# Ledger of designs, part 280: VHH binders against q9y6x5

Target 1, 379 residues: q9y6x5
Amino acid sequence: LPPKLLLVSFDGFRADYLKNYEFPHLQNFIKEGVLVEHVKNVFITKTFPNHYSIVTGLYEESHGIVANSMYDAVTKKHFSDSNDKDPFWWNEAVPIWVTNQLQENRSSAAAMWPGTDVPIHDTISSYFMNYNSSVSFEERLNNITMWLNNSNPPVTFATLYWEEPDASGHKYGPEDKENMSRVLKKIDDLIGDLVQRLKMLGLWENLNVIITSDHGMTQCSQDRLINLDSCIDHSYYTLIDLSPVAAILPKINRTEVYNKLKNCSPHMNVYLKEDIPNRFYYQHNDRIQPIILVADEGWTIVLNESSQKLGDHGYDNSLPSMHPFLAAHGPAFHKGYKHSTINIVDIYPMMCHILGLKPHPNNGTFGHTKCLLVDQWCI
Short names: E, the ipSAE of ESMFold2; O, the ipSAE of OpenDDE; V2, 0.75 times the mean of E and O plus 0.25 times the DockQ between their complexes.

## First folded at step 13 (VHH)

Design yf28 (framework vhh_8dlx_2; at its last look DockQ between E and O 0.01; V2 from the best seeds 0.00; counts 0 for: pae E 18.9 > 2, grease 24.3 > 24.2, placed apart)
Fold by OpenDDE, look of step 13:
Structure yf28 (fold): chain B 379 residues (1-379), chain A 119 residues (1-119)
Amino acid sequence: as target 1 above (379 residues)
Amino acid sequence: EVQLVESGGGVVQPGRSLRLSCAASGFTVSSNWMGWVRQAPGKGLEWIGDIYTGGTTFYNPSLKSLVTISRDDSTNTLYLQMNSLRAEDTAIYYCATGKDYYSLGFDYWGKGTLVTVSS
């Protein structure tokens, strides 16, 4: 039988939550599997870009999902969470569920993972749910487990996405121990439900399961605001994306706009597109705007509006607060093994290996995950 | 000692609704998965649905539209809401739970409560 893999994402699950809170079910999962304590995600550290990086193994400049909000100057198209269904935005890469279906006579399933409800390269997941934040975890889990158990051809790759603890992180801030404890307890319970369901269906021993996240969360405050209106007139530019990485489309001379912004705040770096640091791998795409503003950790870029968020993400991907974790269990993985760190793009070649797929060109390094796998030699 | 006590059964007319209760003792309902099963006269056991520790529910597809399982952690009670009852729903209804978090079957059972649907 072909190997099977379930990829689960809990949005905004900061890596150090594992150290600061109790997760009986997740810890049990880890005890019987593997843990990567920190996953270095891609810049910018936002939901759509990082989820697509997980399933493509590409930096954002390469797969073309460079933010949650994008603008293409040639086609005049906009991308947002409410407008993400145009294959135009996704077709610069091939996600693993498409590869899985095209390389083999296999099926893929998806419960609201970003991009899974869009035909990419004229291929859509054999089974999928249209994204709807109102749909319960229960319904998503029911569908995924049904598809994993009863599909023909069998589902060999599945994704499951859940919006917590990201939403709560935004609302309460990651430093709110009382509220976040409650939220994280619920997540652990859901993990318990997932594991038990898989056992009840007889899938647990043969199914590879990865539990991960796209990014962490940092504490924000009303005392740490960067108001662009204090530095430049709104008529001089179009804002494509706002905080903590603002994408600026000048309406006047780019240099003039840059000069007005470059000293706006000591807590914000301003880059011309060509001057964006190489370490971000965030330059070589037309969807990246001529000027980007990068706020320091915990600072919020605002216009003449106040932000109500007490937590946010999207900051420098080298910050520990932005890093998620990865845990895995199944026949492909060791038991009781912990690893310090990998890059988020490394997940793709690992998944391809597990599934017996030939990976598309990607930025991941298979060698970084070898120690997690039972069939590989670990140096 | 683990104990499960079902209640709420009786005679009901077709089309009516009924809510069954299962009072649990000896364990916390939120610390284990719980389920409902029934046995009609002359038939085998039929699984109705489960509720897991995190609150996720699973139902028999044939009954999903007619039943809802819930729990009250404060009273340590499991519920089965049944709507639009039919004659074929006549059965003894049992509350059950596994031995631990990840049990694969029912290890503890109540004595059951009889539900009779008749005009």
Scores: ipSAE 0.405, ipTM 0.776, lowest interface PAE 1.5, mean pLDDT 94
Fold by ESMFold2, look of step 13:
Formats: C-alpha cells, structure tokens, sequence
Structure yf28 (fold): chain B 379 residues (1-379), chain A 119 residues (1-119)
C-alpha cells in the first residue's frame, strides 16, 4: 500500500492573494491540512525554472533551466516556452516523476506540468498529456483522477498544472481587484471541483495533495519602463531574454557593453556573471549569460517606449510579491497547522520522504518542512 | 567511448589518509552527476557520496566525517579523499556517473581500485 501524492500548481498565485481575496474551498482545504504562508522561490522567479526546482529540489544553476528563454553556445540551441521539448535542456537533473516510476510497481502521471511531456533521461511520465493550453482544467483533472484510480501498476505520483492566475495577472495586474476577484473565484471553484472529484472516486482519504505555485505577480505601469535602446545599440549584443531579468550576450568587449549599461537606469542593477549576488545561487551554469540586467520591482525593460503588460514576475526572489504559497492535505500532513516560510527547493525532499523515494542530490533542507508532517518531530 | 578509470588504491596502514582519483574520458565531469561507491569483501555496495553538476556534494551520513568528494574540471577528474582509515574501509572503490534510470542512480561504473587497510 504505497503512499500516493498529487502535486498541483496554479501558476502565478501570489501568497497574499490568500489574505486579500475570499477562497471558501481553498480555506476548507487548508483548515483540514497545512498552510505555508510564503514559499521563497528561486531566482529568476519565472515559470519553467521554478516548476523544475519544485520537482528536482535544485537551484536553477544546478538543474539548467535558468530562464524561460535560453541559449546554449556549444550546441547553438534555443529554448523558449514555445520551443521547450528538446531533452537537452532538461537532462541536467532528474525530476521526481522519473525516480518514482523506476521503482517496482509504481507509475507517474502528469497533466501539463512543465517538462512532463519531454523524455528526460529517455524517460517520460508513464501517463501524460502533451501540453496544450486549450485543454480545460476539467479534462486535465479527469485524466489525472482516472489514472490515480485505475492504473496498473498504480500511479503513486501525479502532477497537474493550470495557467491561472498567471495569465490574468499579466493581463490585468494584481491590483485590479474586480478582475482578479473573478479570476480567483474561478480558481477556488476549480479547487472545490478537485476535492469533490477525489472524494467521489474514493481517493481523498489516502491521497496526499499539495496545492502550490511557482511565483507571484507585481504591478507594472507605462510609467515604469527602462528603454534599453536609449543606452546601447542593438549591434553590441545578442538579447537572450528581456524582462525583468535581461540576459545579455556581448558581441563586443564585455567590459565595454557593461560600461554602456551600468548607468542606464537607477531602477536596474547590471551584473557581470561573476558579480551576481551569491544569495541568488545563479552563476554556475553556462546557460547564464555574461551580463544580466535585473529590474527593480514593477519596472519593465523594453526595446521601445511601450509595454503591453500590467503585471509581471521574474524579479528578485527576496521580494514578497514574487512568493507563492503551499497548502497540503492528506495522511502525511498535520491538520490545521500553519507554517510561515519554506524555500521552494525544500518541497522536493519532503515529497521524496512522503513517497519513500531516495532523493537525488539537491539544495533542499528536509528539516524546513518536517513540522508539516505527522511522522516527524518538530524540533 | 565513456570510460572511468580509478587509481590511487593500494595497501595503507590504519590511521593514514588516501586520495583516490577517477579519470574520465568520453564525457565532461562538470556536466554529469558523479559519485563514489565501495564494496567490502563479502558485502554489498555501500554508497559513499555524490557530486552534482553544480558542484554540491552529498554524503552517506555514516561516512561524512571521513570522506570528501571533489573534482577538477581542468583535468576532467573526480577525487575521493579518505581520512583516518580503518580496517573496515578495506574495499573496492568505484567511481560512477550517469543519469538516473534506476533506483541506484548511476549508469556507468569504473572497474574499481582496491584499498587494503592493514598493518
């Protein structure tokens, strides 16, 4: 009777949405389980890197998914959110679904979690959906719950990804109370549907469920633009990623490019790779470019004078606006416990413990999450 | 062709230190997860520790105070430093690399180097 775990991500769910909006279904889930009020994610605070950090326990420099847009000079390969299927990008780490399904009498299932439709180390999730943003949450949930309930060998680890509230957060901004209330109400209804479906299928009592996110969202404005073209000519560099962390590959002397950029805006920090702050754990991978530009919260780096975004993420991971939450329910978890903060890399060793898996080398600390678990002492 | 060649084994007295080397060819040590495993006479495999592509090391808790894993990217070599050797440390020591397709986590193994701790 192996323990089972469902990992759910609602993309871009900022931790303080829980305080500022009503979530009757999520609050019921939390009441009978655990809440971590803030999860400190990894820098850069982007979707692909943080989803991979959750399932590997590694900083971005260590798992190799260092941004949503990347370039590898040796292979001349490009990575983007629309060009993400080459296993080359993912193979610097072993995600939990691979380790899980290599165990005797175990399977893994996935509905749209980043990387689960890629054969990582020649291994793809036992049951999976090819990524397609047009597939409804209901269809994703139907597939996941049927796989959890009916598979042989049994699915012991499953994951489910949903694009909201990230998409709406970008479109409206987190300060748009009216539109964000509608979006977040729909998400809470989806959480209610999830719990109801698990109860109806007889899974609820014996399935561990984690509901979390990869990052938050901050308000942007046309009044907070950094125009890169006013500081440096396009001919001097190749732009690998733009905002809010720009990745700059110099075409001329690196020091000259740095000097042209360093005083471009008081609202942007410019780092040579070796000078990136150690607290970012964002230096020791060839996919990290020689110069990065880090905008201040709410500022947007642009090549022209306009921006279409009202909300964004990717900023310094010390910012509370970049932090998601984590809630969990199931036989492994306490009931009615709230915890202040963990690191996003701590989720991986906790999940390995719940599943009885030997974790690969990682940056997480099991002790940070032990108070969430019924089988651990909280010392 | 992927090859791992251990060296530095031999006979040592109790209480001494020894550094084992693992020369890699056909791949880059900094781009791969690597580790050390040992097998004492008549015993099963015992995991010593790992080093991942970012350089972080993880050790078997029972051995942590006695061993250190490092690598030299310029010579494409993995190292195992062992201190305060005891007779129970007599074993064949293997370096290994690979991407985890199995519970043990290594795809390629060296032939091993014998370390004998005796007076």
Amino acid sequence: as target 1 above (379 residues)
Amino acid sequence: EVQLVESGGGVVQPGRSLRLSCAASGFTVSSNWMGWVRQAPGKGLEWIGDIYTGGTTFYNPSLKSLVTISRDDSTNTLYLQMNSLRAEDTAIYYCATGKDYYSLGFDYWGKGTLVTVSS
Scores: ipSAE 0.000, ipTM 0.121, lowest interface PAE 18.9, mean pLDDT 89
ESMFold2 (binder alone), look of step 13: mean pLDDT 82; pTM 0.829

Design yf29 (framework vhh_8dlx_2; at its last look DockQ between E and O 0.77; V2 from the best seeds 0.00; counts 0 for: pae E 5.4 > 2)
Fold by OpenDDE, look of step 13:
Structure yf29 (fold): chain B 379 residues (1-379), chain A 119 residues (1-119)
Amino acid sequence: as target 1 above (379 residues)
Amino acid sequence: EVQLVESGGGVVQPGRSLRLSCAASGFTVSSNWMGWVRQAPGKGLEWIGDIYSGGSRFYNPSLKSLVTISRDDSTNTLYLQMNSLRAEDTAIYYCATGKDYYSEYFDSWGKGTLVTVSS
């Protein structure tokens, strides 16, 4: 039988939640599979960029989804969570479900994973759900498992996306133990349901399952605000993205805008595009604006009319609070093995290997995941 | 010992609704995979639907519009709400559960309750 892989994302699942809370179902999943304790995601640490990095193996500057909100100065197009359906934004890379589907006797399925409801390179997943946050996990799970079980050509790659614990993290903040405990218990219950459903359908033994996330969450506070209006007049620039990484499009001389912002706060770094640190791999794309502002961990960039969250993400990708985890189970994976860390872009070449796909050029390193796989040598 | 006791069955007219109950003992309903199965006269067992420990519910597509499964954790009871009953819905209805986490089949059953739909 051809290898099958289900990729599941629980948005905003911070890695250290596994240490601070109980996850009976997830721990059982891990016990019978593998765990990567920390996954270093890509900068910026936002939902759309990191989910696309998982399925392309590319840094944001390379796959072109550089934020949840983007602007292209040439075409004058805007990208946002409410306006993400234009293939223009996605076509700078080839996601794994497209690669998979173009193979003989294979199809792909997707439930709400970013980009899966868009034709990319004139190819859309054979089975997919249009994104709708109101659709229950149950319905998503039902569709995915149905497609995995009954499709012809067979679904060999599937994605499943869920918005928690990200939404709750934003609402309550990650340090709210009472509320987050409740939220995380629900997530563990959903993982239990996923496993149970797969077993009921006879899929569990032959299906490779990856459970991961795109980013973590850091605590924010009303006491840690950076008000741009105090530093620069709003008429001097257009804001493309706000916090914690602001994308600035100057309406006046860039240098003047930069000079007004560079000393705005000791808790914010201001970069000209050409001066963005190399370690971010966030420079070589026209969709990155001329100036970016990067707030320190837990600080929020605001305008006078901006709403505030108790938790947020998007910060420096070296921060542990931004890191998700990866757990996996299936024929391709060892049992009871734990690994310290990988890069999020490393997931792509691993998935390609599992599925027997030739990977597109990518920034991942297959060697980083070899110890997770039963067919690979691990020293 | 795991015990399941169905109730709420009886004779009902077509078009009416009926709610069946399953009182569980010896385990926690919210911690187990639970389901409803029926057997019509002269027919085999038919799966109606189930509810997982996490709360996810799945239904037979042929019955989905007519049935709802729920549970009450405080009373450790499983429910089957049936609407718009038809003569073909006449059957013995069974509550069932898996013995262990992630069971692949129902291995504990109630005695069943008879539902007769007739004019």
Scores: ipSAE 0.854, ipTM 0.942, lowest interface PAE 0.5, mean pLDDT 96
Fold by ESMFold2, look of step 13:
Structure yf29 (fold): chain B 379 residues (1-379), chain A 119 residues (1-119)
Amino acid sequence: as target 1 above (379 residues)
Amino acid sequence: EVQLVESGGGVVQPGRSLRLSCAASGFTVSSNWMGWVRQAPGKGLEWIGDIYSGGSRFYNPSLKSLVTISRDDSTNTLYLQMNSLRAEDTAIYYCATGKDYYSEYFDSWGKGTLVTVSS
């Protein structure tokens, strides 16, 4: 029987929420499995890039999904949340569900993981839901478990995506204990539903389950705004993405645009593409614009004087506030083991190992996750 | 002390609707796995459906279009809405709960309420 894996993401689940809030269902899941307390994600710490990094094991410059909003100068194409279906954007990598379902007697299923409703290299997930944020967790869970239990060829790799606590983290900010406690309690109850359904269907003992996230969340404030209009006229550039990492396409001499921006705020770093720090692994793709602006933690880049967000993400990936966690349970994983940290790109080669897939070239290090797995020597 | 008390049974005409109630005490309905089971005369137990602690609902496929489970935290009550009732829906209807978050079986039951579908 081929090994099976369910990969679950709760968007924007900051790692330290586990210590600051109560999660009886998630803590029971962890107690019977493994926990990675901090996952160092990829820069920029945004939803589309990090979800694709999980399933490809690649830095953003290598997989080509470099932001939630992108422009390709060669083809003149635009990418956004509402314009994400063109395979052009996704074809610079091969995600794990494509590799999985091309194996004999295997299929893949997806409940709204980014990219799973796109035919990547002419291959779309064998079973999938078109993205629609109005679809309840209950319906996503019902479809995923139905596909895991009843499909021919069998579903051996499945993904499930949920928008919380990211949506609420933006709305309330991570420091709003009252509202975030209510939101996180609901998420824990949904994790309980997931586990109980897997047990009721007889899947729990033989299914590997990873619960993780793409990034964290930091507190924003009206007192921490960077107003670009104070430094440069809109007519000198095209804005591809705004905050907290702005992507700037100059309309005039690039050096002149850079010089107008470099002293705009002490709370923002301004990089020419060639000067982007090597530790970001965010330089070698045509979709990365000639100038990027990187706000300090908790600062918001605006064109006017106001912002609606009380929480945000996208900042430097060295910041603990940007880091998610990873928990896992199943026959491949130890029970009751805690691990300090891995890189988010390490998840891909680990998943390939669990599924018996040959990984594509990637940036992950299998050795970083060996201690999580029962079939590996930790040292 | 865990208690489950069903109510709302009785005689109904075919094609009509009926809502059963299950008043719970000793625990909170919104934090527990609960469900409905019925037993027709001379037959075994038949699972109708359940609701998990997170609100996810699962139903017997043969009944899915006919029933809806809901709950009300303010009254600590579980409901079963039944529509388009048929003579074969005549049964004793039980409310039940599991004692563990991840329990695979119901371990606490009400005494049941009789529903008779006849003209």
Scores: ipSAE 0.132, ipTM 0.669, lowest interface PAE 5.4, mean pLDDT 92
ESMFold2 (binder alone), look of step 13: mean pLDDT 83; pTM 0.833

Design yf3 (framework vhh_8dlx_2; at its last look DockQ between E and O 0.67; V2 from the best seeds 0.00; counts 0 for: pae O 12.1 > 2)
Fold by ESMFold2, look of step 13:
Structure yf3 (fold): chain B 379 residues (1-379), chain A 119 residues (1-119)
Amino acid sequence: as target 1 above (379 residues)
Amino acid sequence: EVQLVESGGGVVQPGRSLRLSCAASGFTVSSNWMGWVRQAPGKGLEWIGDIYSGGSTFYNPSLKSLVTISRDDSTNTLYLQMNSLRAEDTAIYYCATGKYYRSLGFDYWGKGTLVTVSS
């Protein structure tokens, strides 16, 4: 049977948490496998876009999930994290679980990875859980491991998503050592239980496991607010997304809206769509609005009101605070190897290689991940 | 030295609830996977469930709605809560732990506590 892969995401796990907090179980996982210390994710550094970039190898402009809140001007459709089931939004790319399960003698399984409960190109994951944040990690893990052990055709690719430490990072901020230590200890306990469960079920020796995340987290403050209503009346535009990257659809002349915004705050960059920096790879999709506002790290764009948010993400993807890590263990991976950095889009071609799948056209570079793999010459 | 001592067994009527305790010494309950196993008269060992070092629990599917495993790290004690007891639940109940990763491969067992469900 083909090699098997479990892809696990702990949402909002900033790379430097590994250096600043204690992770006995994750460190043991790393010592017997590989670590990539920093994964450079895609702009904007939000949950839905980056999870889809992992499984498609594409920049956001290419896969079409360009934010957690989107508007398509042609169809007049709106997307949000509470209204995300329309395949229209997801169909600009083919995620790895679709490609995998369409192969003869293969299935895919999913425990709540973004998009896995949507029929993308009329294909939904062979086994999946509908998204529900109330479902425990244990139940997600139980379903995934039962499917890995007991399915015909066999599950060869599986995903598992968990909302922490993102939820707590927003609530407390990454600089709250006391609260984040408790949160991250619980995450490490869950990683320990994951490994124990895989060992108990006889999966550990022959299953490739990737533990990664979509983005990091930066500290916010009531002292770092950008009051958008102080700069422009809301009647002049439609707000598609607010912070830290605001998506602005002008209701009046675009240049007029731009001019009202361009000097709003020294802590915010204002871009016409054609002027968005090329390094963002964030321009060539209809869902990217004519004007975007990009707050500086730790700044929050608000509409004439306070924010309860103490941590956030979505900022410039060059910021180390936005970068997750990647750890992996299994027969495909070296033991005890550390690697400095890869791009998040590089994960997809690596996963395709491990699974023996032909990748769709993508923005990743297989060469960036070769040194992680036992079957490759490292150069 | 590893020692496991079960308690809380006895005679109970059908439909009642019972909580068994397992006092552990020589190791920390939160550093190991632990579990409960039972043996009814004239039958083989039946796995009830496990609790892992991080607190996750996994149960025998036939018992999942009837039992709960928990622990108290401050007293180094493992618990088995059993609800809606039936005559078929009459058994010796064992607390167990392991340091090796394999299915039902517990390395250390208590002497057991007898639970008799009878009117």
Scores: ipSAE 0.005, ipTM 0.474, lowest interface PAE 10.6, mean pLDDT 90
Fold by OpenDDE, look of step 13:
Structure yf3 (fold): chain B 379 residues (1-379), chain A 119 residues (1-119)
Amino acid sequence: as target 1 above (379 residues)
Amino acid sequence: EVQLVESGGGVVQPGRSLRLSCAASGFTVSSNWMGWVRQAPGKGLEWIGDIYSGGSTFYNPSLKSLVTISRDDSTNTLYLQMNSLRAEDTAIYYCATGKYYRSLGFDYWGKGTLVTVSS
C-alpha cells in the first residue's frame, strides 16, 4: 500500500509554548514520534505565505504568495483573505497535493488549508472543504478521517488546518498566561481527539502524521506604535499591507516617499525593494512593492484609523517568537527523537520522500530532516 | 480503580425518549475517550457513538439521527440521549472508556443497563 500522510497545522503555535505550558496529548504524540523544537519559517512570517511554503518548499519570492494582502500592478488585482480564490496568485508554484495527484494518480484531501479550495494548475484536491472559519474542528476531522478511510482511490495525502492558537494570540497576547493556558489546553485536547479518532479507525499505526504551524506570536502593546501619518501624508502612497511589514506603493516619486519614511521611527527599518536583505529571500517577485517597512519585534505600524492587537506576527523570521514547531508520528518516523531546528521549506522534500513523489525544484534541504526518518542514515 | 455505572434503563413505549447516565469514578471523563455500546438479545455488540476529550462526538451512521452523547464535567457523568425509540432498540446499553483494540475497542466497561422498548 502506498504511504499516507496527514499534515496538520495549528495556526500561530509558537514553539516555546511547548516549554511553558503542558500538553499531555501532544507530549504523548511526540514521545512515540519525533519533535523539531524550532522551525525557521519564511519572511514575512504570515499565514498564507508560510502555509504555501510548507507545501511547496519555496521561499515567498518564488511561490508568489508574498503576503496575506497583495497587489499586482499589471493586472490591478488584489489578494486578501476574503479574496484568495483566483488561481492567478497560486500558479507560480505547484503544491504537494497537486503533485500527489498528477504524478501518481492518487487522491488528496484538504480541510481548509490555504490554497486547497483553489484550482492550481487546473488541478484541485480530490476532496476539500471550502474555507469557513465557523466550521468546527470536529467536522473538519470527521471529513478528513472519512476521506482517509473510505476514499477510492485512497487518499494518500491530506491536510487539516485550524485557526487556533493564532486568533487567541492576537486577542490576548502570547504573554497572557491565564487565557493562553485555556486556549492551549483546548488545542491539546483537539490533538487528543485526532489521535483517538485515528486509533479507532485503525489508521494510527500506518498513517504518517505531521503536526506543525506556520508562525509564532509576539507580544504587542499600545506603547509600541509607529504611526505612519506622522511621517508622510497618506495621499503620497497606497498601502498594500500594513503591519508588521508594510508594503508601500508610492503615488509620487519613490525616492521622495522613501526619504519621508526612512527616519520615521528608530524601531522600523525602511527598505527599497532592491535593498531588502538577502537573508529574507524576499526580493525577486513583482508582487513585492517598491518600498517595505519592517517593524521591530513587538512594534505595530498603524494609521490613525487602524486597530491594534495584543499579539501579532509577520516579523523577522530569525526571531524565536516567530518560530513554530514540528512533531511527527508514523511508520516513516523514529520514536522518541528530538531535533533542534530545521527550515520550514525543508518539510516539502521530506513529505515528498515519504510519499514517494519527485519533488519540484525547491529551496528545502532533504538532508536537514534525514535524522527524523527511519529509512535514512542520520549523519 | 476505574468504575463505570450505567443508569436510566427500563421499560419504555415506542416513540418515547430516554436518557441514560454513566457515572464514572477513578478517572476524569473530560480527559478520556468515552463511548456507548449496546447488545440486543441474540445479537453482537453494536457501537453507538463516542465523545472525545476535546468534546468532539462521533456516531454510528445508522443511529446518528436518534442519539446524542454529552457529558457533565462537574459530575464526571456521561449521557446518552435516545429519541424515537423502537422495538429494535431493546438492548443492554454499556458505557465504556479506554484503549482501542481494533474491534469496539474499549478497555473498561460498565455492567450495563437494560432498555426494553415495548408497547
Scores: ipSAE 0.009, ipTM 0.255, lowest interface PAE 12.1, mean pLDDT 93
ESMFold2 (binder alone), look of step 13: mean pLDDT 83; pTM 0.842

